# Designs tried in a protein design chat: VH-VL binders against Protection of telomeres protein 1c (POT1C). Part 18

Target 1, 144 residues: Protection of telomeres protein 1c (POT1C), of Arabidopsis thaliana (Mouse-ear cress) (a9jty4)
Amino acid sequence: MAKKRDSPKLIKIKDAIKLINQEVSLIGIVLEQREPKQCRNNDWICTLRIIDDTYPSPGLTVNVYSRTLEQLPQIKNHDDMILFTRIKMQTFDSGKRVNAACSRWVSSFALFEGEDLILHADEDTSAVFVWDGTDAPPASILAK
Below, E stands for the ipSAE of ESMFold2; O stands for the ipSAE of OpenDDE; V2 stands for 0.75 times the mean of E and O plus 0.25 times the DockQ between their complexes.

## First folded at step 16 (VH-VL; framework fv_teclistamab)

Design Q6 (at its last look DockQ between E and O 0.65; V2 from the best seeds 0.68)
Fold by ESMFold2, look of step 16:
Structure Q6 (fold): chain C 144 residues (1-144), chain A 125 residues (1-125), chain B 108 residues (1-108)
Amino acid sequence: as target 1 above (144 residues)
Amino acid sequence: QLQLQESGPGLVKPSETLSLTCTVSGGSISSSSYYWGWIRQPPGKGLEWIGEIYTSGSTYYNPSLKSRVTISVDTSKNQFSLKLSSVTAADTAVYYCARETTFDEWSYDYYFDYWGQGTLVTVSS
Amino acid sequence: SYVLTQPPSVSVAPGQTARITCGGNNIGYKSVHWYQQPPGQAPVVVVYYDEDRPSGIPERFSGSNSGNTATLTISRVEAGDEAVYYCQVWDSSSDHYVFGGGTKLTVL
């Protein structure tokens, strides 16, 4: 018998910003994408600002890291949604701001272009499919 | 209320070693969040980064100066220091110490958020 | 070694907008930081990570970075903005910071 891995439960951004130095999973609408940058270690960073219904302003900054530029999220639409799994909540600017880091080691993301991926959820379930940022389907996440 | 203050001789003879100390007050040099750097500015010229040190002793140096520069930290005195050997008139400059910070742990992208007042070091016989 | 190019000077009338450029090959892929150095004083960071402002820097300071040019923009320029402005990036090919040559902003 093999042991299956469960994904962490989704948390709203309002609650996530209180969980400093903890890994959380959340979903949001991407409102802003900044130009990708190459880091000192030659990894790549893309900085996003995301919102949900509990935290529409100012939004949560998420720094997404990858080995290559092509592996960064490719945001194409204003209303694209992104699911983050195991991102780390942090403070910066002398503790005045909170952001999150999506590391390439333990974190993952899934990008939803329009509503074609959201069709797998219905009104009687809260199931969410979680992707590791490679478009490979992960284990099913079931919530009620 | 972090403050940085450079100290050391204002006059150094050619071929000798320039030695400066930066004293940190209102904060700890032992913090794992920061690098501690030295920048210089020849009179009437632009800024030149010399190098930086992390509390663990890891250093980065400007390649043009690397053979002559040593940066060290003394956590017991809350200080870090610069030694620049074999100086010439070209090393005459205002020397600044500064703290480097970042916007998250993974960015590896740092900027100088606090600077000392600077100290002029003249290399002259 | 990576080269940053800034104009030596920019002059602007009070109340107008100043734009200070920092040129570099593919600088749009680098994080750019901007420092203000008033005469006889130490530098102060005014913009970091291309466009972010530290607490206490007025919103009339803004930054942008795309392609081969980063720009510091100062709207509604005041006499107190007169200073030398430096851009800065990391050069990962030789693991060191590079500053631009500086731009003296003169408020006419």
Scores: ipSAE 0.616, ipTM 0.811, lowest interface PAE 1.6, mean pLDDT 85
Fold by OpenDDE, look of step 16:
Structure Q6 (fold): chain C 144 residues (1-144), chain A 125 residues (1-125), chain B 108 residues (1-108)
Amino acid sequence: as target 1 above (144 residues)
Amino acid sequence: QLQLQESGPGLVKPSETLSLTCTVSGGSISSSSYYWGWIRQPPGKGLEWIGEIYTSGSTYYNPSLKSRVTISVDTSKNQFSLKLSSVTAADTAVYYCARETTFDEWSYDYYFDYWGQGTLVTVSS
Amino acid sequence: SYVLTQPPSVSVAPGQTARITCGGNNIGYKSVHWYQQPPGQAPVVVVYYDEDRPSGIPERFSGSNSGNTATLTISRVEAGDEAVYYCQVWDSSSDHYVFGGGTKLTVL
C-alpha cells in the first residue's frame, strides 16, 4: 500500500519566511535564476529568486542543490513557476536575511511553464490547481 | 554581536612553533553552520589562507603549510587555535582568525564574514 | 595551483566608477567573494557569492562573474572606498581557499 504521501500543505511566501528552520512547501514565480555554481563538495547549486502575490519584492531566494547540472531547475521562461516541496527556511547574513534550501536529499521541485493562474487549493486538500486561462477546468498538479 | 580576538606571542624564534588562539564571543563555535579559519598577511603583501576547522574537528589546511599547521578547537572555552611549527622569517605576518559562513547548511561554499583584528607575529632571532 | 589574477592598482576620481577584475580559469563556475581591506584594518566582505551584498554594504558595491573574469564594481566612488580589494574562491582540486593578489584602489 503506497503510503499516501501526505501532500504537503502549500503556504505563501510571506508566511514561509516566518518559519525559520522549518520545512515548507510553496509555489512561486521565478523572477531570477543565477548561473549554476560548483560547491566545495562538488555538488552544484543554482539560486532562484521566486515571488508570489504575498511577497512580490524582493522575493525569496531559494538555493537548489544537485549532484549534476542536469538535475538543476531548467528555467526557460521568465514566467515559469516552480513548486518546492520540503524546502528548509533559513537565515543568512548573520540572521538578517531569509532564504531557503532545496536539498537533494529532502526537497523536491517541479517546474511549470507559463503564467498559469495558481488557484489556491482548498486549505484541506493541499492540491495546486493550474489554470491556463481557458474554459478548461484547472488541472490538479501533484507535487511529485 | 560576534567578535573574534586573536591572542598569542608577537615574537617567535626561528624553528620554534607559533601558537595563536582565537577567542570567540557573542556566539558559539559549536554551531554546525560555520567553519573557523586562519588567514595571514605578510607585511605589505596579500592574504593567504592557512586553514580551517569545523566544529566536528574536521580540518582543511593550505597545501603549502599542511605539514606545519595544526588547527584545533576548544568548545568549552569557545576558542580555536593555530599552531605553525618550524617557523622562519617567511612566517612573519599579521594573523587573522575568521568565521566562515554560507547561505545554508547544504552549501559547501563559504566566505569569511567575521574577522578578528589580527595579531602581528614576527619571527626573529 | 589555482591562481586568481588582479590588477595591482586601480585609480579613479571621486564620483566615478571603479572596476576591479579577478581573473581565473573557469571562475564563472566558482563563487567569488570580495573583501575590502582599509589600511591597517582587517578585511571586510563587501560582495559574496559573485553578486550578493551583505547588509550594511552600500548599493554602490556590486559584483559579476562570468567566464574567466569576476568583477567588483564600485559606483560613485568615495574617498572612503580607498582600500585594497581581494577576490577569493575555493579551489576544489586542492581543497584550498585562494585569494587574489589584491588591488589597491586609489581615489584621486
Scores: ipSAE 0.763, ipTM 0.881, lowest interface PAE 0.5, mean pLDDT 91
ESMFold2 (binder alone), look of step 16: mean pLDDT 92; pTM 0.937

## First folded at step 17 (VH-VL; framework fv_teclistamab)

Design R1 (from Q2 with heavy chain Y103F; at its last look DockQ between E and O 0.69; V2 from the best seeds 0.68)
Fold by OpenDDE, look of step 17:
Structure R1 (fold): chain C 144 residues (1-144), chain A 125 residues (1-125), chain B 108 residues (1-108)
Amino acid sequence: as target 1 above (144 residues)
Amino acid sequence: QLQLQESGPGLVKPSETLSLTCTVSGGSISSSSYYWGWIRQPPGKGLEWIGEIYTSGSTYYNPSLKSRVTISVDTSKNQFSLKLSSVTAADTAVYYCARETTFDEWSHDYYFDYWGQGTLVTVSS
Amino acid sequence: SYVLTQPPSVSVAPGQTARITCGGNNIGYKSVHWYQQPPGQAPVVVVYYDEDRPSGIPERFSGSNSGNTATLTISRVEAGDEAVYYCQVWDSSSDHYVFGGGTKLTVL
């Protein structure tokens, strides 16, 4: 069944952290990526710290979830950019801290790395786009 | 702030059932964000996880204790309980109730962020 | 069953750095949590998810995890840091929370 999707407005991180329990879209520069972990439910998690001009270091922590290790963001370089859509802003540590969750069911991300674009929405919508430098549409590889 | 308090008999006879209750205050046990767990510590030894319960009633138990352990929740009283049947001297320990939390609902990885002070239960004839 | 291995004891002088290790097979793929248990008290989490620190825990406490070893680091050790420290993980193969054997930190 197709999931109902909204297209939340792209906002800055300084504003996103004020929207607890809401879904937001934002773009940031990856400051740090932690080693992937396997969750209790056998999913994989990748924890990123991202920044923008409104929210500098240490940045916002975003937890990205995937069914497989390969479907997680592959951060290769410093200053890679990542677009998140419909990530949920949350609190933890008894409400004292803010993070965000990029779930494999609701959220998606696009990683900008060189000429490649990696899109992840859910188990059925993961794709890698390769731009060859021309005006032609980028080639895509779908992955489940 | 959130507080957990263990209560129950400090002495249990062999082969009887150990029964403890954890009373939660300063927060609701009905929150969907948390598990509620029991951990024990024999005198002078390390920590051993006993089991946990979710508000829905779903439980996980230590495999070594599973056959003897029952954990339940009473949302109306804001309590959850532990029963350990057929106790022996090996079950003598300080018993802790604890809340399990996570950094978000998707991780399913939990740690124990609030603990009771613990209650000593001695198994002796 | 999954086993976490800790040294039984670590001793450090005040102001020095203590390192407590927790060994486990592929522990680097697991989230490791660390608890401090002062004598006669309940445990308190001091590091969760390998390296995150709860509010109220001093910056002197830090953690790392890779390969087969997680490490709790306590810098500028104080007398008040004397306690038993436990690492903890979830074992998915047995659906079981596993604790290390605990490490007694002695401040000399």
Scores: ipSAE 0.777, ipTM 0.881, lowest interface PAE 0.6, mean pLDDT 91
Fold by ESMFold2, look of step 17:
Structure R1 (fold): chain C 144 residues (1-144), chain A 125 residues (1-125), chain B 108 residues (1-108)
Amino acid sequence: as target 1 above (144 residues)
Amino acid sequence: QLQLQESGPGLVKPSETLSLTCTVSGGSISSSSYYWGWIRQPPGKGLEWIGEIYTSGSTYYNPSLKSRVTISVDTSKNQFSLKLSSVTAADTAVYYCARETTFDEWSHDYYFDYWGQGTLVTVSS
Amino acid sequence: SYVLTQPPSVSVAPGQTARITCGGNNIGYKSVHWYQQPPGQAPVVVVYYDEDRPSGIPERFSGSNSGNTATLTISRVEAGDEAVYYCQVWDSSSDHYVFGGGTKLTVL
């Protein structure tokens, strides 16, 4: 009778920033990565700034947490893409700023080296496809 | 506008207990978002963290002081306090209370965003 | 018992750039916070989380942290920047905060 929770719907960053205290799934281009830090509870944090076509500026800050340094996203290229699943939207600084948290408990991420790759979502953002620029059909990487 | 104000005796005799209170105004000490801390500064010297308390009563103390220090909270008065027992001349300092905040509840990474004005406590007979 | 090392003093001419260092073993893996303490006054946070500024702190205050050194940089230094500057980290091995010894910035 028990079953795993479904992933939250994939949405655009412009819509995610309105969904405070809710879990969302996002795709974005990594514009910045800050140096990883050890938290006071010995977890690790890496802070990213991501953008998409709906929110190219200033971008969304995403704090990514893990048990070890090696489990943090390893951004290789300036324009790499990242898919976040079940990250929590939140405010800080008395509601003046918005960020998201990718917890090590319920969230996940997938990193794509997107130099020749194209990522697409269907009209209701329930599926994500990757295409390598050839005549081959797109491959699904996230589906409802 | 949030303000923190230290209060207590400015002169304490050696071997006695130093007792200070921090009164918080313009904000609630009961918030789950903050730690409340004490920092001291001997005259002409640097800052030394004493310890901190969360509203639920959880504390962290500087290992060098932990046998002598107690920090407590009184939510009904919107105050928290410091007791430092068995004081000596080395405990003469300006004592600050401060609020700790974070940019993300998951980070566990806090910094002191509001400080009291400080109160000088002199340990002398 | 983590140790932070700061130079005792730094002197700069008005309009120039001051760089105040904070040394520690693997400090690049720690979040560093910086506090300004003007003479006779309480400290004020000027940089947190290595490089972020609280509301009300001018953009000429910036920070960096890598390897064994964190740095507070103050560009276009003004006379009003004269203060002692402290770095701070959390020592998670023994669950306590550590401050550096402080750096006195003098504007010549």
Scores: ipSAE 0.577, ipTM 0.814, lowest interface PAE 1.8, mean pLDDT 86
ESMFold2 (binder alone), look of step 17: mean pLDDT 92; pTM 0.939

Design R2 (from Q2 with heavy chain Y111W; at its last fold request DockQ between E and O 0.84; V2 from the best seeds 0.72)
Fold by ESMFold2, look of step 17:
Structure R2 (fold): chain C 144 residues (1-144), chain A 125 residues (1-125), chain B 108 residues (1-108)
Amino acid sequence: as target 1 above (144 residues)
Amino acid sequence: QLQLQESGPGLVKPSETLSLTCTVSGGSISSSSYYWGWIRQPPGKGLEWIGEIYTSGSTYYNPSLKSRVTISVDTSKNQFSLKLSSVTAADTAVYYCARETTYDEWSHDYWFDYWGQGTLVTVSS
Amino acid sequence: SYVLTQPPSVSVAPGQTARITCGGNNIGYKSVHWYQQPPGQAPVVVVYYDEDRPSGIPERFSGSNSGNTATLTISRVEAGDEAVYYCQVWDSSSDHYVFGGGTKLTVL
């Protein structure tokens, strides 16, 4: 079996913002999505602002990178949730601001529809995931 | 308190090489994800990006100047430099050095967050 | 090379709102940065990544970018806002930064 590095434990945003230069996994409600941009290397970025119970304001900025525009998260509903795995907490603006980066090489994300809490993740197959707001999401249900 | 300071001759003869150095103080040229760039402004005209260098040695140059420009870094002196060969009167300008910053390690998008004061270089006899 | 178009000048009365445009083909897909250059001084970044402000830049400065136009908006303009304003993007076709031609803001 090929060995893979385990994903970091799911934590709350208030704790994540203290873990500078560390990879974290977290879940939040998407309050804002900025228009996608093409980077200098022709990858795509969109910038999200997310919150959870522990950090409802001002929220955490997460920059999400992909190879193509279509692979960026497609936020459809007012209270869609997003699960991030192995995103890196960083500072910028001379250390005055904290954000996170979801790389296309190391990180991943999964979207949950707002009212239904349905996960849609599009690696090779769609997954349906229902989460009731506990510390960690339930085991993924792979939709057929 | 980061500061950038341009230095070099204020007067250069036509056909010779313009050579400027930017000294960085209050920060390290090699300890971050910054690019280090040169921008010029002819009298009464707009800004023109000349080029930039990253600590790994990666450079980008303005295509209109690429054949005449070299940017280099000296980490031991905390400096980076501009050489522009075969100058003419059209190269008379205020020359700025600047730091380029970004918002995360996966970004390749940069903007100039600190600028030197600029130094006028005149090309004439 | 990617072309950025700015009006050469904009005049506004004190207390009014100035809007400085930066036009480019599909500029809404590019990150736009804005610099203020007061007379005889080095430029200062006032907006980066379309709409973000560095620390120390007042909320009167804001930015937007969609379609073929990015806009720097300065509300409640003061005499101290007189400067030339430049937009900037990356041109990935030839891997270099491009500045707009600059817009001189005159506060009457």
Scores: ipSAE 0.613, ipTM 0.810, lowest interface PAE 1.5, mean pLDDT 85
Fold by OpenDDE, fold request of step 18:
Structure R2 (fold): chain C 144 residues (1-144), chain A 125 residues (1-125), chain B 108 residues (1-108)
Amino acid sequence: as target 1 above (144 residues)
Amino acid sequence: QLQLQESGPGLVKPSETLSLTCTVSGGSISSSSYYWGWIRQPPGKGLEWIGEIYTSGSTYYNPSLKSRVTISVDTSKNQFSLKLSSVTAADTAVYYCARETTYDEWSHDYWFDYWGQGTLVTVSS
Amino acid sequence: SYVLTQPPSVSVAPGQTARITCGGNNIGYKSVHWYQQPPGQAPVVVVYYDEDRPSGIPERFSGSNSGNTATLTISRVEAGDEAVYYCQVWDSSSDHYVFGGGTKLTVL
């Protein structure tokens, strides 16, 4: 019986940071992206800082891991939004700091350009709708 | 607070084996999150990485020293050790043991966040 | 073998900003860590992953890494900052930690 994967509830960053060692889903505005780095295991890492209305600068650090450089988030604008699904909240610096890991095995992300209104579709659909405020219909995207 | 302390003879004869032990206190070497490394520094010179060991026993060595270096771990004593065979005067250095830490289990990139005070080992006849 | 190049020495007056460079081929794709080694003491990490600071390290210490050069910046330099500074990376081609030659920072 395929355990109905409960659609991950999006939470605010201020609440996410309290859920250490748990997987969470959240949306944030990209404040900063560090240059991609190659890890010892040949994976690639991209470090992002993200914010929301509950968690201001300097924001939450999220490490995004991928097999290839091309699979990392390609942030184009400072106002880009990113949806993280099932990222793991963690501590580092001997437990003094909080970050999150977007692993290539468990987690996913979706990138949205600009300050688009994200309409979360019904709990049953993994579809995220992005609307730029124009008369054009919202675009639906799936988390990658 | 985590502490590392090197121990071993301060004098070794040429062609003999240098043997050092690092005793870890305030933490466990069996943690899967860390590597344990050895770094040396000849007098008045820079730092040279010797090698490292993971809690599983996996090791990586400096290619230039690989043939002479053995690093081991004793979890029961919360220690890890360095053996360097066939020493010469060029192996005279302050030897440091250090812990390697990382952001998380996925990053696989490490830096040395805790160091011992170092121990001078002189190779002399 | 992968090589990291540092200037042998940098001198600054108190209150000024010191910049220590670490050159390496495509070092921008590597994580650079920086260590401070005061005279007669063990090294201490002051910057890791290019620009992150351990708890307890003053905000005066910062780092950047791009292209072929990583830089450790020490603002408002104090006498206590006098030390040798080393950059360090992992070389995946040889599975080897590589240190720079070290830069002696002198506070005038």
Scores: ipSAE 0.812, ipTM 0.906, lowest interface PAE 0.5, mean pLDDT 92
ESMFold2 (binder alone), look of step 17: mean pLDDT 93; pTM 0.944
OpenDDE, look of step 17: ipSAE 0.745; ipTM 0.869
ESMFold2, fold request of step 18: ipSAE 0.533, 0.540, 0.505; ipTM 0.795, 0.801, 0.780
ESMFold2 (binder alone), fold request of step 18: mean pLDDT 92, 92, 92; pTM 0.943, 0.941, 0.943
OpenDDE, fold request of step 18: ipSAE 0.797, 0.788; ipTM 0.901, 0.896

Design R3 (from Q2 with heavy chain T102V; at its last look DockQ between E and O 0.81; V2 from the best seeds 0.00; counts 0 for: pae E 2.4 > 2)
Fold by OpenDDE, look of step 17:
Structure R3 (fold): chain C 144 residues (1-144), chain A 125 residues (1-125), chain B 108 residues (1-108)
Amino acid sequence: as target 1 above (144 residues)
Amino acid sequence: QLQLQESGPGLVKPSETLSLTCTVSGGSISSSSYYWGWIRQPPGKGLEWIGEIYTSGSTYYNPSLKSRVTISVDTSKNQFSLKLSSVTAADTAVYYCARETVYDEWSHDYYFDYWGQGTLVTVSS
Amino acid sequence: SYVLTQPPSVSVAPGQTARITCGGNNIGYKSVHWYQQPPGQAPVVVVYYDEDRPSGIPERFSGSNSGNTATLTISRVEAGDEAVYYCQVWDSSSDHYVFGGGTKLTVL
């Protein structure tokens, strides 16, 4: 059964970086994607750097985790947009720096490439995001 | 700030057990964010990982040393220790204790961000 | 066992750029960490997760990793950069941390 979760409010990156150890939802433009890596537990990770109007370059680093390489975000263009839901804000480098984690258990993402939408859902919740082409955040639809 | 310090005998006889302790200060060994590891370096040679321990007591060892290595943790003293049995001249090295940190809690990919200064252990009759 | 291969030595003049390579099978799919070890001192991480830099490490230090080769790049090399540099990865097949053989950087 899918875990019942509250829908976090979409916030700007400048505010998200102040919410250490909290789950947030963000939307940003992908500035950079690092090559996928395999973790010690055999999961895969890709690291994205995202920006918005409140937090320009170098942007926020978001680590995206998945069970398979194919489930990772496939960034094709430098201006792709990505919606994250329930990513955890964290610190690294002995607390001196901030990043975020998109886990395969808690978090989800939706990638917007032109008119295309790519969805990723965690193991506990399957969600579909629908973008209506407006500046409003995409609506989420629960899927079985 | 976090500091690690190795302690133990600098001389061990062949076939005996090498015993070292790492004392951690400026931070708690009970933190769930870190592994605690041992690395050694023979004189004039490279680095060799010995093993690591998690706060829960879970351990990983170098396969080549696994049969001879025991790593333990003492949270009450904020220390972790290394025992290497049946030592030979080949075990002569500078031994380092180190903290392993991770990018985030999901990555499970660690690197050594803090090191002790190292202690030389010589195996000799 | 998984093996990391480094050149034993690299020499560079002050102000020039040094590149230290670390070769490994499909190393591009692994996270590579780099350590600097000055003579008689403990190692210090200078690059972690291929290209990230700890606070306090100069921007002159950078890293890249793809295919079968990771590279540590040190621009505008200074005399103080003279040290042995090690790359390191985790080998999941053997649950083993693997270090390269180390590269001695000499500043001419």
Scores: ipSAE 0.664, ipTM 0.848, lowest interface PAE 0.6, mean pLDDT 90
Fold by ESMFold2, look of step 17:
Structure R3 (fold): chain C 144 residues (1-144), chain A 125 residues (1-125), chain B 108 residues (1-108)
Amino acid sequence: as target 1 above (144 residues)
Amino acid sequence: QLQLQESGPGLVKPSETLSLTCTVSGGSISSSSYYWGWIRQPPGKGLEWIGEIYTSGSTYYNPSLKSRVTISVDTSKNQFSLKLSSVTAADTAVYYCARETVYDEWSHDYYFDYWGQGTLVTVSS
Amino acid sequence: SYVLTQPPSVSVAPGQTARITCGGNNIGYKSVHWYQQPPGQAPVVVVYYDEDRPSGIPERFSGSNSGNTATLTISRVEAGDEAVYYCQVWDSSSDHYVFGGGTKLTVL
């Protein structure tokens, strides 16, 4: 079982996009990962597009930052799932578009691939959780 | 709507200092989300980035111009300025001011989303 | 410092597709921004972060970036697309912006 005291309250993407400048936790299916880039400060970024049942189009863009390329999420399979904890909702393009930032300071992520249980976290995360050995996170998290 | 307008002398003598001011209207120069930059374009040539300033005073300058360039901000007037010392005929160009917006506040990846209309400065005796 | 290489010109017929390249060592790891400069006008950003479009830029403007080449693609070219196009990246080795030399798009 996932350890509940480590599991923040999840919200749906449709509700998250209304919570500008706030930290949220959510889970989604990764539809797209853009090629990683080096930032001006030599940190690394990759850009993901994720969906859930409440927001299947166009999806939510999440920018994930790390100190090294290897610490970025390594999306391996079609429809991999990712859990984000304490990502910051924000606007861009003069307030016309919404994305989220998974910073290496306060945020964390966990990636779930097919039948194999894996746990990913950025290098600065203090949050730890463990999957109970099933192939996918519980449907109740994604459905509600 | 945000607007940027360059102002300053159109003619400068060699060895003197080129001084330009960019006046920002329809928005605040004090915003922490933006850098304010100067770009120039010699007649018939390409764009050359001169430098940029953050509202707190932090600056970045093109290494080829760094010894001659000063960019400053005056938040009370909603303006920022360019000084380029010891000019020569090679400094003749259209000078643009521009706002540099962050794509994502955490990434520090920036691009210029608003430009002034440009002002020609001619360096001639 | 970092060098961006663009062809000096590209000519296309109206309704066709124009592809403007921007070459640089490992440019695929850099964020590439594209600016359109119509004759006698200030530049306007048409693509940023390789492939994203600002609001108000038609979907027929698109971008890609991989390996040593970034490309601005303009589908269904119109006479109003005639302009000089510049690519731009940040050079981390000396902390400054670099523009490509510009590509003049001519619509024949």
Scores: ipSAE 0.431, ipTM 0.758, lowest interface PAE 2.4, mean pLDDT 84
ESMFold2 (binder alone), look of step 17: mean pLDDT 93; pTM 0.945

